# VHH binders against Uncharacterized protein YDL144C: the designs that were tried, part 25

Target 1, 356 residues: Uncharacterized protein YDL144C, of Saccharomyces cerevisiae (q07589)
Amino acid sequence: MSRILVIGAGGVGVITALSLWLKKESDVSLVVRSDYDRVLKHGYTIESCDYGRLEGWRPHHIYSSVEDAASAADNQGYNYIVVTTKNIIDGPVNSRVSNIIRPVLEKNKELHGPQLTTHILLVQNGIDIEKEIWAEFPREQYRYTVLSGIQLIGSTKIGSGHISQVGQDHLSCGAFDPQDAAAIQAANDFVRMYSNEGQNFVEFDPRVRYSRWKKLLYNAAINTSTALVGLDVPRCLEFGVNKKSTEIEVFHPAMREIIAIAASEGIIIEEEFITMFTEITRKKVFKPSMCVDCEKGQLMELEVILGNPIRIAKRNGVATPTLSILYNLLVLVQAKLKERKGLLKFDEKTATLVDE
Short names: E, the ipSAE of ESMFold2; O, the ipSAE of OpenDDE; V2, 0.75 times the mean of E and O plus 0.25 times the DockQ between their complexes.

## First folded at step 13 (VHH; framework vhh_gefurulimab)

Design n1 (from m4 with K104L; at its last look DockQ between E and O 0.87; V2 from the best seeds 0.00; counts 0 for: pae E 3.9 > 2)
Fold by OpenDDE, look of step 13:
Structure n1 (fold): chain B 356 residues (1-356), chain A 121 residues (1-121)
Amino acid sequence: as target 1 above (356 residues)
Amino acid sequence: EVQLVESGGGLVKPGGSLRLSCAASGFTFSDYAAAWFRQAPGKEREFVSAISSGGRTVYADSVKGRFTISRDNAKNSLYLQMNSLRAEDTAVYYCAAKTPKTYLWGQWDYWGQGTLVTVSS
């Protein structure tokens, strides 16, 4: 039986753990940082459109930290690490994905050496997110694969130990490296272990890079814009000049730039997705994830959603006037958030950042 | 031996037209996405257009409405029809091919040597 560690106990993480648990093909561990005591004592209350209402639910194992999960007395190593935390490379160093997973990778290495391949599933937004892991963990020293998880789900933590899922779970899982046979197999295995027929939707993704670029049409254009202005998508559209300017002058140009960047890599995204991503949320009053993060004073996934695409664009000679403006303004917003959190210090006497 | 060979470059007046060709050999061209890039003197290389193996196309904003990328898989050839040419279109044009089966960070599998296009009055 596969041992799976889920890191991130938000709405996405808990439902991910639940899905695996319900399938009964995995030993499921969940890292619960902030709500550990409550969850340990009372379990989760989950209201799920996929699985109904659950009271007092717990996975097989709960840990207060990744370190605890790694050092658990009954720990025989983990086959999978599922990361559902936000990817914020410009955040605190300890919040980097490589640092988050390090304790488990080290322990797996210690316990089993080359006989255990750890499959790291990144259920995260953005592009080039796998590069951090590949750079930090040399393959000659560590045995692991990196898998892509693209999840569409409406799930939110609404209280301590309380999860509400109002949107069906759709997960696409594949290998970041399409030539990595072990990764491909691991992704397929995960799909099997995750699938609850008639409840969630999960599929193997043979085109991870394509899928991530495609999703960036929405994230790089709509998620970023809404975050910048603090509005839901319908208001962004309706409040535009003649109710058209947001769509024509911001969303579509941004999406076209993403398409161009992808194309510069040989990935051709269908133009029809511009319309599709615009329409799917046109009448739905909700704020996208980056917008919510910003409003809550949380750092955004800015670098993986805009920074990395723009870097690729620059490298390949793709003009990105719209994305660049969005990015540079959101960099300032992100800095504001960092300052409030004490991650940046500004000296008003000298009007300069305090050097660390 | 894998080769991409561009042709069709030359001198043309502003407002004129030119058709570039790229001949592929040594690999199964039909399985590859293909693209045109260009590099002007003293400038960085820039993306111009791409076409999927299935024929879907993408254009840089600077060439939209003026350039048309196409391919003939039977002839292992890539084309770029350039209309309404401008002085700023002056560059060496390169064809490239990439397979989706290979994970290469920002790298195309094959490149041509380039063909010079000069737009001048």
Scores: ipSAE 0.780, ipTM 0.927, lowest interface PAE 0.5, mean pLDDT 94
Fold by ESMFold2, look of step 13:
Structure n1 (fold): chain B 356 residues (1-356), chain A 121 residues (1-121)
Amino acid sequence: as target 1 above (356 residues)
Amino acid sequence: EVQLVESGGGLVKPGGSLRLSCAASGFTFSDYAAAWFRQAPGKEREFVSAISSGGRTVYADSVKGRFTISRDNAKNSLYLQMNSLRAEDTAVYYCAAKTPKTYLWGQWDYWGQGTLVTVSS
């Protein structure tokens, strides 16, 4: 029975743990930070379009920290680490994915040496998110694989211990390294362990990089634009000049730039997806995730969604006038959020930044 | 054994046209995405255009409407038709190919040696 640690107890993480728990083929642990005491005493209340209403639900184990989860691995460690947290690479160093998962990798190594391969599944937005893992954990010293999870679920934490899922649980899981047979097998095994017949949709993704670049059309053009202005997609579209300027002058140009960047990396995305992503939320009055994060004073996944593709564009000589404007304005929004959180300090006497 | 060889470069006047070819050998070209890049003197390499194994095309904004990428899989060849040429199009043009299935971070699998295009009065 696979031992799975899910890190992150937001809407995605809790439904991830629930789906694995319902399949009854894995031992499911969840790291629950701020809600730990509430969930320990009362369990979760879950309202799910896929799984129905649950009250008092808990996975097999809950922990208040990754360190505690690693210590309590029942001397067996974890086969899978499933990371569902926001990936804020410009945020605090202790919140970086490599630092978050390090206690588990070290414990697995201590308990099993080379006999246990740790499968790290990143259920996070963006491009190039696996690079930090490979840079921080040399394969000579750690036995692991890195897997990609693209989640299209509509699931939100709406209160302490309370999850509302209104969009179907849809996971695409694959290997970042398509030549790594162990990673491919681990991704297929995860698909099997996550699949609940007739309730969710889970598929193996043989082209992880293509899929992530494709999703970036929406994230880099729409998620960013809505976050900058604090509006849902329908309002962005209806408030534009002649009800057209937002899609014609902002969304579509940004998406075309992403297509060109992906092409400069050998990944050809069909132009039809520009229309598809523009239309898929045109009539859905809700704020995309980056807009919600900004509104709640949380740091945005700015670098993995927009910074990384722009850096690729610079290396490959791809012009990004629309993406660059969005990025540079959102860098200022991110700095404002960091200042509010005490992560940056501006000295008003000298008009200079104090924290570097 | 893999080889990409560009040809068709030369001197043209502004407003003129030129057709570049890239002959592929040593691999199954029809399975690969292909692209043109260029590098002007004193500048970094820049993306021009790409074509998927199935024939879908992407263009950099600076060349869209003026350049046309195409491929002939039966002849293992990639082409770039360049119309309405400008002085800024002066560069060495490189052919590249990449398998859609390999994990290659930010890299094309194969590159040609380049062919010079000079656009001047």
Scores: ipSAE 0.405, ipTM 0.792, lowest interface PAE 3.9, mean pLDDT 90
ESMFold2 (binder alone), look of step 13: mean pLDDT 85; pTM 0.870

Design n2 (from m4 with G106H; at its last look DockQ between E and O 0.82; V2 from the best seeds 0.00; counts 0 for: pae E 2.2 > 2)
Fold by OpenDDE, look of step 13:
Structure n2 (fold): chain B 356 residues (1-356), chain A 121 residues (1-121)
Amino acid sequence: as target 1 above (356 residues)
Amino acid sequence: EVQLVESGGGLVKPGGSLRLSCAASGFTFSDYAAAWFRQAPGKEREFVSAISSGGRTVYADSVKGRFTISRDNAKNSLYLQMNSLRAEDTAVYYCAAKTPKTYKWHQWDYWGQGTLVTVSS
């Protein structure tokens, strides 16, 4: 039986753990950082459109930290690490994905050496997110694969130990490296272990790079712009000049720039997705994830959603006037959030950042 | 030996038209995405257009409505029809091919040597 560690106990993480648990093909561990005591004592209350209402639910194991999960007495290593936390490379050092997963990778290495391949599934937004892991963990020393998880789900933590899922779980899982046979197999295995027929939707993704670029049409254009202005998508559309300017002057140009960037590296995304992503939330009063993060004073997934695409654009000679403005303004917003959190210090006497 | 060979470049007046060709050999061109890039003197290389193996196309904003990328897989050829040419279109044009089967997203697999297009009155 595969041992799976889920890191991130938000709406996505808990439902991910639940899905695996319900399938009964995995030993499921969940890292619960903030709500550990409550969950330990009372379990989760889950209201799920996929699985109904559950009270007092727990996975097979819960841990207060990744370190605890790694050092657990009954721990024989983990086959999978599922990361559902936000990917914020410009955040605190301890929040980097490489640092988050390090304790488990080290323990797996210690326990099993080359006999255990750890499969790291990144259920995260953005592009080039796998590169951090590859850079930090030499493949000569560590045995692991990196898998892509693209999830569409309506799930939110609405209280301590309380999850509400109002949107069906759609997961696409594949290998970041299309030539990595072990990764491909691991992704397929995960799809099997995750699939609950009639409840969730999960599929193997043979085109991970394509899929991530496609999703960036929405994230890079709509998620970013809504975050900047603090509005839901319908208001963004309706409040535009003649109710058209947001769509014509912001969303579509941004999406077209993403398409161009993808094309510059040989990934051709259909233009029809521009319309599709524009319409998908046109009448849904909904604030995208970056917008919600910003409003809550949480750092955004800015670099993986806009920073990395823009870097690729610059390298390949693709003009990105719309994305560049979005990015540079959101960099300031992100900095504001960092300052409020004490991650940046500004000296008003000298009008300069304080170098730490 | 894998080769991409561009042709069709030359001198043309503003407002004129030119058709570039790229001949592929030594690999299964039909399985590859293909693209045109260009580099003007003293400037960085820039993306112009791309076409999937299935024929889907993408254009840079600077050339939309003026340029048309196409391919003939039977002839292992890539084309760029350039209409309404402008002085700023002056550059060496390169064709490139890439397979989605490998994890090499930051580089194209094959490049041509380029063909010079000069737009001048």
Scores: ipSAE 0.879, ipTM 0.962, lowest interface PAE 0.4, mean pLDDT 94
Fold by ESMFold2, look of step 13:
Structure n2 (fold): chain B 356 residues (1-356), chain A 121 residues (1-121)
Amino acid sequence: as target 1 above (356 residues)
Amino acid sequence: EVQLVESGGGLVKPGGSLRLSCAASGFTFSDYAAAWFRQAPGKEREFVSAISSGGRTVYADSVKGRFTISRDNAKNSLYLQMNSLRAEDTAVYYCAAKTPKTYKWHQWDYWGQGTLVTVSS
């Protein structure tokens, strides 16, 4: 039975743990931070369009930290690490994915050496999110695969230990390296362990890089623009000049730039997806995740959604006038959020940023 | 041995045309995405255009409407038809190919050695 550690106990992480738990083909552990004491005592209350109402629910194990989860591996370690946290690479150093997963990789190595391959599933937005893992964990010292999870789900934490899922879970899971047979097998195994037929939808993704670049059309153009202005998509579209300027002068140009960047990396995305992503939420009064994060005073996944594509564009000589404006304005929004959280300090006497 | 060999470069006056070719050998070209990049002296290499194995094309804004990328898989060849050439198009042009079947960080699998295009009075 596969031992699976889910890191991140927001709406996505809890439903991920629940789906795995319900299938009864894995041993499911969840890292719960702020809600740990509440969930330990009372379990979760879950209202799920996929699974109905559950009260007092816990996965097989809960832990207050990744370090504790690694220590408690029962001399077996974990087969999968499922990372559902927001990837804020410009945030606190302890929130970097490499630092989050390191205790588990070290424990698995201590327990099994080369006999246990750790499957790291990144259920996070953006591109190049796997790059840090390859750079930080030399393959001669660690045995792992890196898997991609692209998830569409409407699930939120509505209170301590309370989860509301109003949108059906759709997960696409695949290997970042399409030539890694172990990664491909691990991704297919995860699809099987996650699938609750008739209740959720999960599929193997044979072209992870293509899928992530394609989703970036939406994230780099729409998620970012709505975050800047604090509006849902229908309002952004209706408030534009002649009800057209937002899509014609902001969304579409940003998406065309992403298509060019992807092409400069050998990934060809069909232009009809520009219209598809523009229209998919035109009539749904719904704020995308980055807009929600900003309104809640939370840091945004800015670097993996905009920073990384722009850095690729600079390397490959691709012009990004629209993306660069969005990025530079959102860098200021992110700095404002960091200042409010005490992660940056501005000295008003000197009018300068204080370095720690 | 794998090779990509560009040809067709030369001197052209502004407003003129050139057709670049890239001959591929040592691999199954039809399975690969292909691209043209260019590099002016003292500048970084920049993306010009790409074509998928299935024939879908993407162009940099600076060349769209003036350049046409195409491929002939039977001849293992990639082409770039360049019309309405401008002084800023002066560069060494490189062809590149990448398989969708392997993962490499931000790398094209194969590169040519380049062909010089000079657009001048």
Scores: ipSAE 0.600, ipTM 0.875, lowest interface PAE 2.2, mean pLDDT 91
ESMFold2 (binder alone), look of step 13: mean pLDDT 86; pTM 0.870

Design n3 (from m4 with T99N; at its last look DockQ between E and O 0.84; V2 from the best seeds 0.73)
Fold by OpenDDE, look of step 13:
Structure n3 (fold): chain B 356 residues (1-356), chain A 121 residues (1-121)
Amino acid sequence: as target 1 above (356 residues)
Amino acid sequence: EVQLVESGGGLVKPGGSLRLSCAASGFTFSDYAAAWFRQAPGKEREFVSAISSGGRTVYADSVKGRFTISRDNAKNSLYLQMNSLRAEDTAVYYCAAKNPKTYKWGQWDYWGQGTLVTVSS
């Protein structure tokens, strides 16, 4: 039986753990950081459109930290690490995915050496997120694969130990390296272990890079813009000049730039997705994830959603006037959030950053 | 031996037309995405256009409506029809091919040597 560690106990993480648990093909561990005591004592209350209402639910194991999960007395190592936390490279050092997973990878190595391949599933937004892992963990020393998880789900932590899922779970899982046979197999195995027929939707993704770029049409254009202005998508559209300027002057140009960047890498995304992503949320009053993060005073996934695409664009000579403006303004917003969190210090007497 | 060989470059007046060709050999071209890039003197290389193995196309904004990328898989060839040429289109044009089934850190697998296009009155 596969041992799976889920890291991140938000709406996405808890439902991920639940899905695996319900399938009964995995030993499921969940890292619960802030709500550990509550969950330990009472379990989760989950209101799920996929699975109904659950009270007092717990996975097979809960841990207060990744370190504790790694050091568990009965731990025989983990086959999978599922990361559902936000990917914030410019955040605190401990928020980097490489640092998050390090304790488990080290322990797996210690326990089993080359006999255990750890499959790291990144259920995160953005592009080039796998590169950090490959850079930090040499394959000569560590045995692992990196898998992509693209999840569409409406799930939110609404209280301590309380999860509300109002949107069906759609997960696409594949190998970042399409030539990595072990990764491909691991992704397929995960799909199997995750699938609850008639409840969630999960599929193997044979085109991870394509899928990531495609999703960036929405994230790089709509998620970023809404975050900047603090509005839901319908208001962004309706409040535009003649109810058209947001779509024509911001969303579509941004999406076209993403398409161009992807194309510069040989990935051709259909233009029809521009219309699709615009229409899918036109009448749905909700704020995208970056907008919600910003409003809650949480750091955004800015670098993986806009920073990395723009870097690729620059490298390949793709003009990104719209994305560049969005990015540079959101960098300031992100800095504001960092300052509030004490991650940046500005000296008003000298009008300079103190920690440069 | 894998090769991409560009041809068709030359001198043309503003407003004129030119058709570039890229001949592929040594690999299964039909399985690859293909693209045109260009580099003007003193400038960085820039993306011009790409075409999927299935024939879907993307263009840089600077060339939309003026350039047309196409391919003939039977001839292992890539084309770039350039109309309404401008002085700013002056550059060495490169063709490239990428296997969509490989990671390669987003890099193109093969590059041509380039063909010079000069637009001048």
Scores: ipSAE 0.919, ipTM 0.977, lowest interface PAE 0.4, mean pLDDT 95
Fold by ESMFold2, look of step 14:
Structure n3 (fold): chain B 356 residues (1-356), chain A 121 residues (1-121)
Amino acid sequence: as target 1 above (356 residues)
Amino acid sequence: EVQLVESGGGLVKPGGSLRLSCAASGFTFSDYAAAWFRQAPGKEREFVSAISSGGRTVYADSVKGRFTISRDNAKNSLYLQMNSLRAEDTAVYYCAAKNPKTYKWGQWDYWGQGTLVTVSS
């Protein structure tokens, strides 16, 4: 049986662990930080549109930290590390994905040397999110693959140890490197271990970069805009000049810029998706995830959603006037959030940053 | 043995037209996405247009409506029809090809050596 460590116990991570646990084809561990004592003692209460109501549920193992989970692997290790945390590459150093997963990679290497290949599944938003892993873990020293998980699910933590899933789970899983046979096999194996026939929808994604660029139309244009102004999508559309300027002057131009950037990387996204993504939440009065993160005072996944595409655009000579304005304003919002959290200090005597 | 060879560059007056060709050899061109990039004197190389193996097209805003990318898989050829040319279109034009199914790290697999287009009166 594959030993799977799920990192992140928000709505996505808990349902991920539950789906794996229900399939009964893997040994499922979950890192539960703030809710650890509650979940250890009482388990989770889960109301799931896919799986019904569960009370007192725990995966096979829970840990209060990745370090503890890695120590528990001293005889076994983990075949899969599933990362469901937000990817804040401009955030605290210990919150970087490479630093989060390092204890497990080091322990797997200590226990098994080249006998165990670690499959790292990133269930996180954005483009080029795998590059940090490749840069930080030289392949002559570590045996691993990097997999992409695009999960479309309506699942939230509504209280300590309480999860509400109101939207059916759709997972697309594939290899970031389409020429890595081990990664392709690991992604297919994960699809099998995650699939609960008739209850969720799970598929192998043969073209991970296409799928992530396509999702970026929504994330880079809409998720960002709503976060900047603190409004749901219907309000953004209705409050625009003549009820049109938001989609015509902001959403659509930003999406066209993403399509051009993707094309400069050889990835052709159909222009019809501009209309599709503009319409899918036009009548849904709720705030996208980046907007919610900002309102909670939490850092945004700004660099993987906007920063990385803009850096590609600069390298390939693609103009991004709309994305660049959105990005630079959101950099200021992110700095404000960092200052509130004590992660950034401004010296008012010199009118300069202390930590820069 | 793999080659991309551009042709059709030259001197054209503003408002004129020019058609670039790129001949591909040594690989299965029909499996590949293809693109045109250009590099003006003293500037960085910039994206112009791309076409998928199935014929879907994308254009940089600066050329949309004036340039048309096309391909002929039977002739292993990529084309760029350039109309309403302007002085700022002066550049060396490069064709590139990428197998979207077998690439690593988002790089284009093959590049041509370029063909010079000069738009001046």
Scores: ipSAE 0.693, ipTM 0.903, lowest interface PAE 1.6, mean pLDDT 91
ESMFold2, look of step 13: ipSAE 0.668; ipTM 0.899
ESMFold2 (binder alone), look of step 13: mean pLDDT 87; pTM 0.882
ESMFold2 (binder alone), look of step 14: mean pLDDT 87; pTM 0.881
OpenDDE, look of step 14: ipSAE 0.680; ipTM 0.893

Design n4 (from m4 with S52T; at its last look DockQ between E and O 0.77; V2 from the best seeds 0.00; counts 0 for: pae E 8.0 > 2)
Fold by ESMFold2, look of step 13:
Structure n4 (fold): chain B 356 residues (1-356), chain A 121 residues (1-121)
Amino acid sequence: as target 1 above (356 residues)
Amino acid sequence: EVQLVESGGGLVKPGGSLRLSCAASGFTFSDYAAAWFRQAPGKEREFVSAITSGGRTVYADSVKGRFTISRDNAKNSLYLQMNSLRAEDTAVYYCAAKTPKTYKWGQWDYWGQGTLVTVSS
């Protein structure tokens, strides 16, 4: 029976834990921070378009921190670590994915040495998100695989211990390294453990790099633009000059730049997806996740969505005029958010940053 | 031994045409994506065009409409037809190949030695 630790108790993480729990083939643990006492006493209230209404629901175990979860692994350790937190590489150092998962990797190594392979599933947006893990955990010292989860789900925390899911649960899971047989097997096993026939859609993804570059068309062009201006997609489209300039001068050029960057890495994305991603929310009054993050005063996944592709473009000699403008303006929005959260301080007497 | 060997470079006047070739050996070229890059003196390497194993193409804006990438998998060859050449196209042109099947830290798996294209009157 696989022992699974889900890290992140937002809308995505709770539904992920629920789906695994419903299958009855896994021992499911969830890290719950601010809601820990509430969920311990009363469980979750879940309103799910896929899984129905649940009252008082808990996974098999809950913990208030990753450190506590690692300590309490009953000398068995964890087979899977499922990371559903936002990946904010320009955020606080202890929020880095490598630091978040380190207590579990260290505990698994202490308990089992090379006998237990830890499967790390990153359910996070962006490109090159696996590279930090490979850089921080040498394969000579740690036994692990890194898996990709692309989850399309409309699920949010709407109150303490209260989750509302209004968008169907869709998961594509695969190995970042397509030559790693252990990772491929672990991804297929996870698909089986997550699948609840008739209630969700789960599939193995044999081409995770392609899939992530494809999704980046939407994320790097639309998610970013809506966040910058604080508007849903239909408003962005209708408010443009002649009701056309946003898609013609912003969305499509940004998407074409992503296609060129992916091509410079040997990944060819079909141009038909430019139209597809532009049209899928044209008539839906919908704020993408980065726009929602800004609205809530939370840091954005700016570097994994836009910074990383731009760095690849610079190495490969791909011009990115549209993406670069979006990025540089959003760096200022991110700095504004950091200042409001106390993570960045500006000395108005000297007109300089304090912590540089 | 894996090799990519470019040919077809030379001197041409503005408005002229050249056809570059890249011969691949030592690997299954038909399974690889392939690309052309170029590097002018004093500049970083620049992406020019790419083609998938299945024949889909992408072009940098600076060459779109003037350059055509193609491949002949039976001959293990990649081509770049360059029309309406400009002085700004002067560079060493490199052939590159990348497998879609392996994840390696790095950009492209294999590179040629380059062929010089000079566009001048």
Scores: ipSAE 0.028, ipTM 0.591, lowest interface PAE 8.0, mean pLDDT 89
Fold by OpenDDE, look of step 13:
Structure n4 (fold): chain B 356 residues (1-356), chain A 121 residues (1-121)
Amino acid sequence: as target 1 above (356 residues)
Amino acid sequence: EVQLVESGGGLVKPGGSLRLSCAASGFTFSDYAAAWFRQAPGKEREFVSAITSGGRTVYADSVKGRFTISRDNAKNSLYLQMNSLRAEDTAVYYCAAKTPKTYKWGQWDYWGQGTLVTVSS
């Protein structure tokens, strides 16, 4: 039986753990940081459109930290690490995915050496997110694969130990390296272990890079723009000049730039998705994830959603006038958030950043 | 030996047309995505157009509606039909191919030596 550690106990993480648990093909551990005591004592209350209402639910194991999960007395190592936390590379050092997973990778290495391949599933937004892992953990020393998880789900933590899922779980899972046979197999195995027929939707993704670029049409254009202005998508559209300027002058140009960047890599995203991503949200009054993060004073997944694409664009000679403006303005917003959190210090006497 | 060889460049007047060719050798071109890039004097190399192995195409905004990328798998060749040429289209044009191996994202595997296109009155 596969041992799976889920890191991140938000709406996504808890439902991920629940899905695996319900399938009964995995030993499921969940790292619960802030709500550990509550969950330990009372379990989770989950209201799920997929699975109904659950009270007092717990996975097989809960831990207060990744370190604790790694050091657990009965720990036989983990086959999978599922990371559901937001990827914020420009945030605190401890928020970097490489640092998050390090304790488990080290422990797995210690326990089993080359006999255990750890499969790291990144259920995160953005592109080039796997590169951090590859850079930090040499393949000569560590045995692991990196898997892509692209999830569409409406799930939110609405209280301590309380999860509400109002949108059905759709997960696509594949190998970041399409030539890695072990990764491909691991992704397929995960799909099997995750699938609850008639309840969630999960599929193998044979085109991870394609899928990541495709999703960036929405994230790089709509998620970023809404975050910048603090509006839901319908208001962004309706408040535009003649009710058209947001779509024609911001969303579509941004999406076209993503398409161009992907194309510069030989990946062709269909233009029809421009229309699709606009239309699916046109009448839905909700704020995308980056917008919500910003409003809550939380750091955004800015670098993986805009920074990395723009870096690729620059390297490949793709013009990104729209994305660049979005990025550079949001960098300032992100800095504002960092300052509020004490991650940046500005000296007003000298008008300079103190800890450069 | 793997090679990409561009041809078809030359001098053309504004508003004129030119067709570039890229001949691949040493590998099965049909298995590769292909692209055109260009570099003007004193400027950085820029993306022009790409075509997948399946024939899907994308164009830079600057050339959309004027340029057409195509491929002939039987001839192991890539083409760029350039219409309504402008002075700003003056550049060395490069063809590139990308293998299905994707472990090195953002890198094109093969490049031609380039062919010069000059648009001048």
Scores: ipSAE 0.342, ipTM 0.759, lowest interface PAE 1.3, mean pLDDT 93
ESMFold2 (binder alone), look of step 13: mean pLDDT 85; pTM 0.857

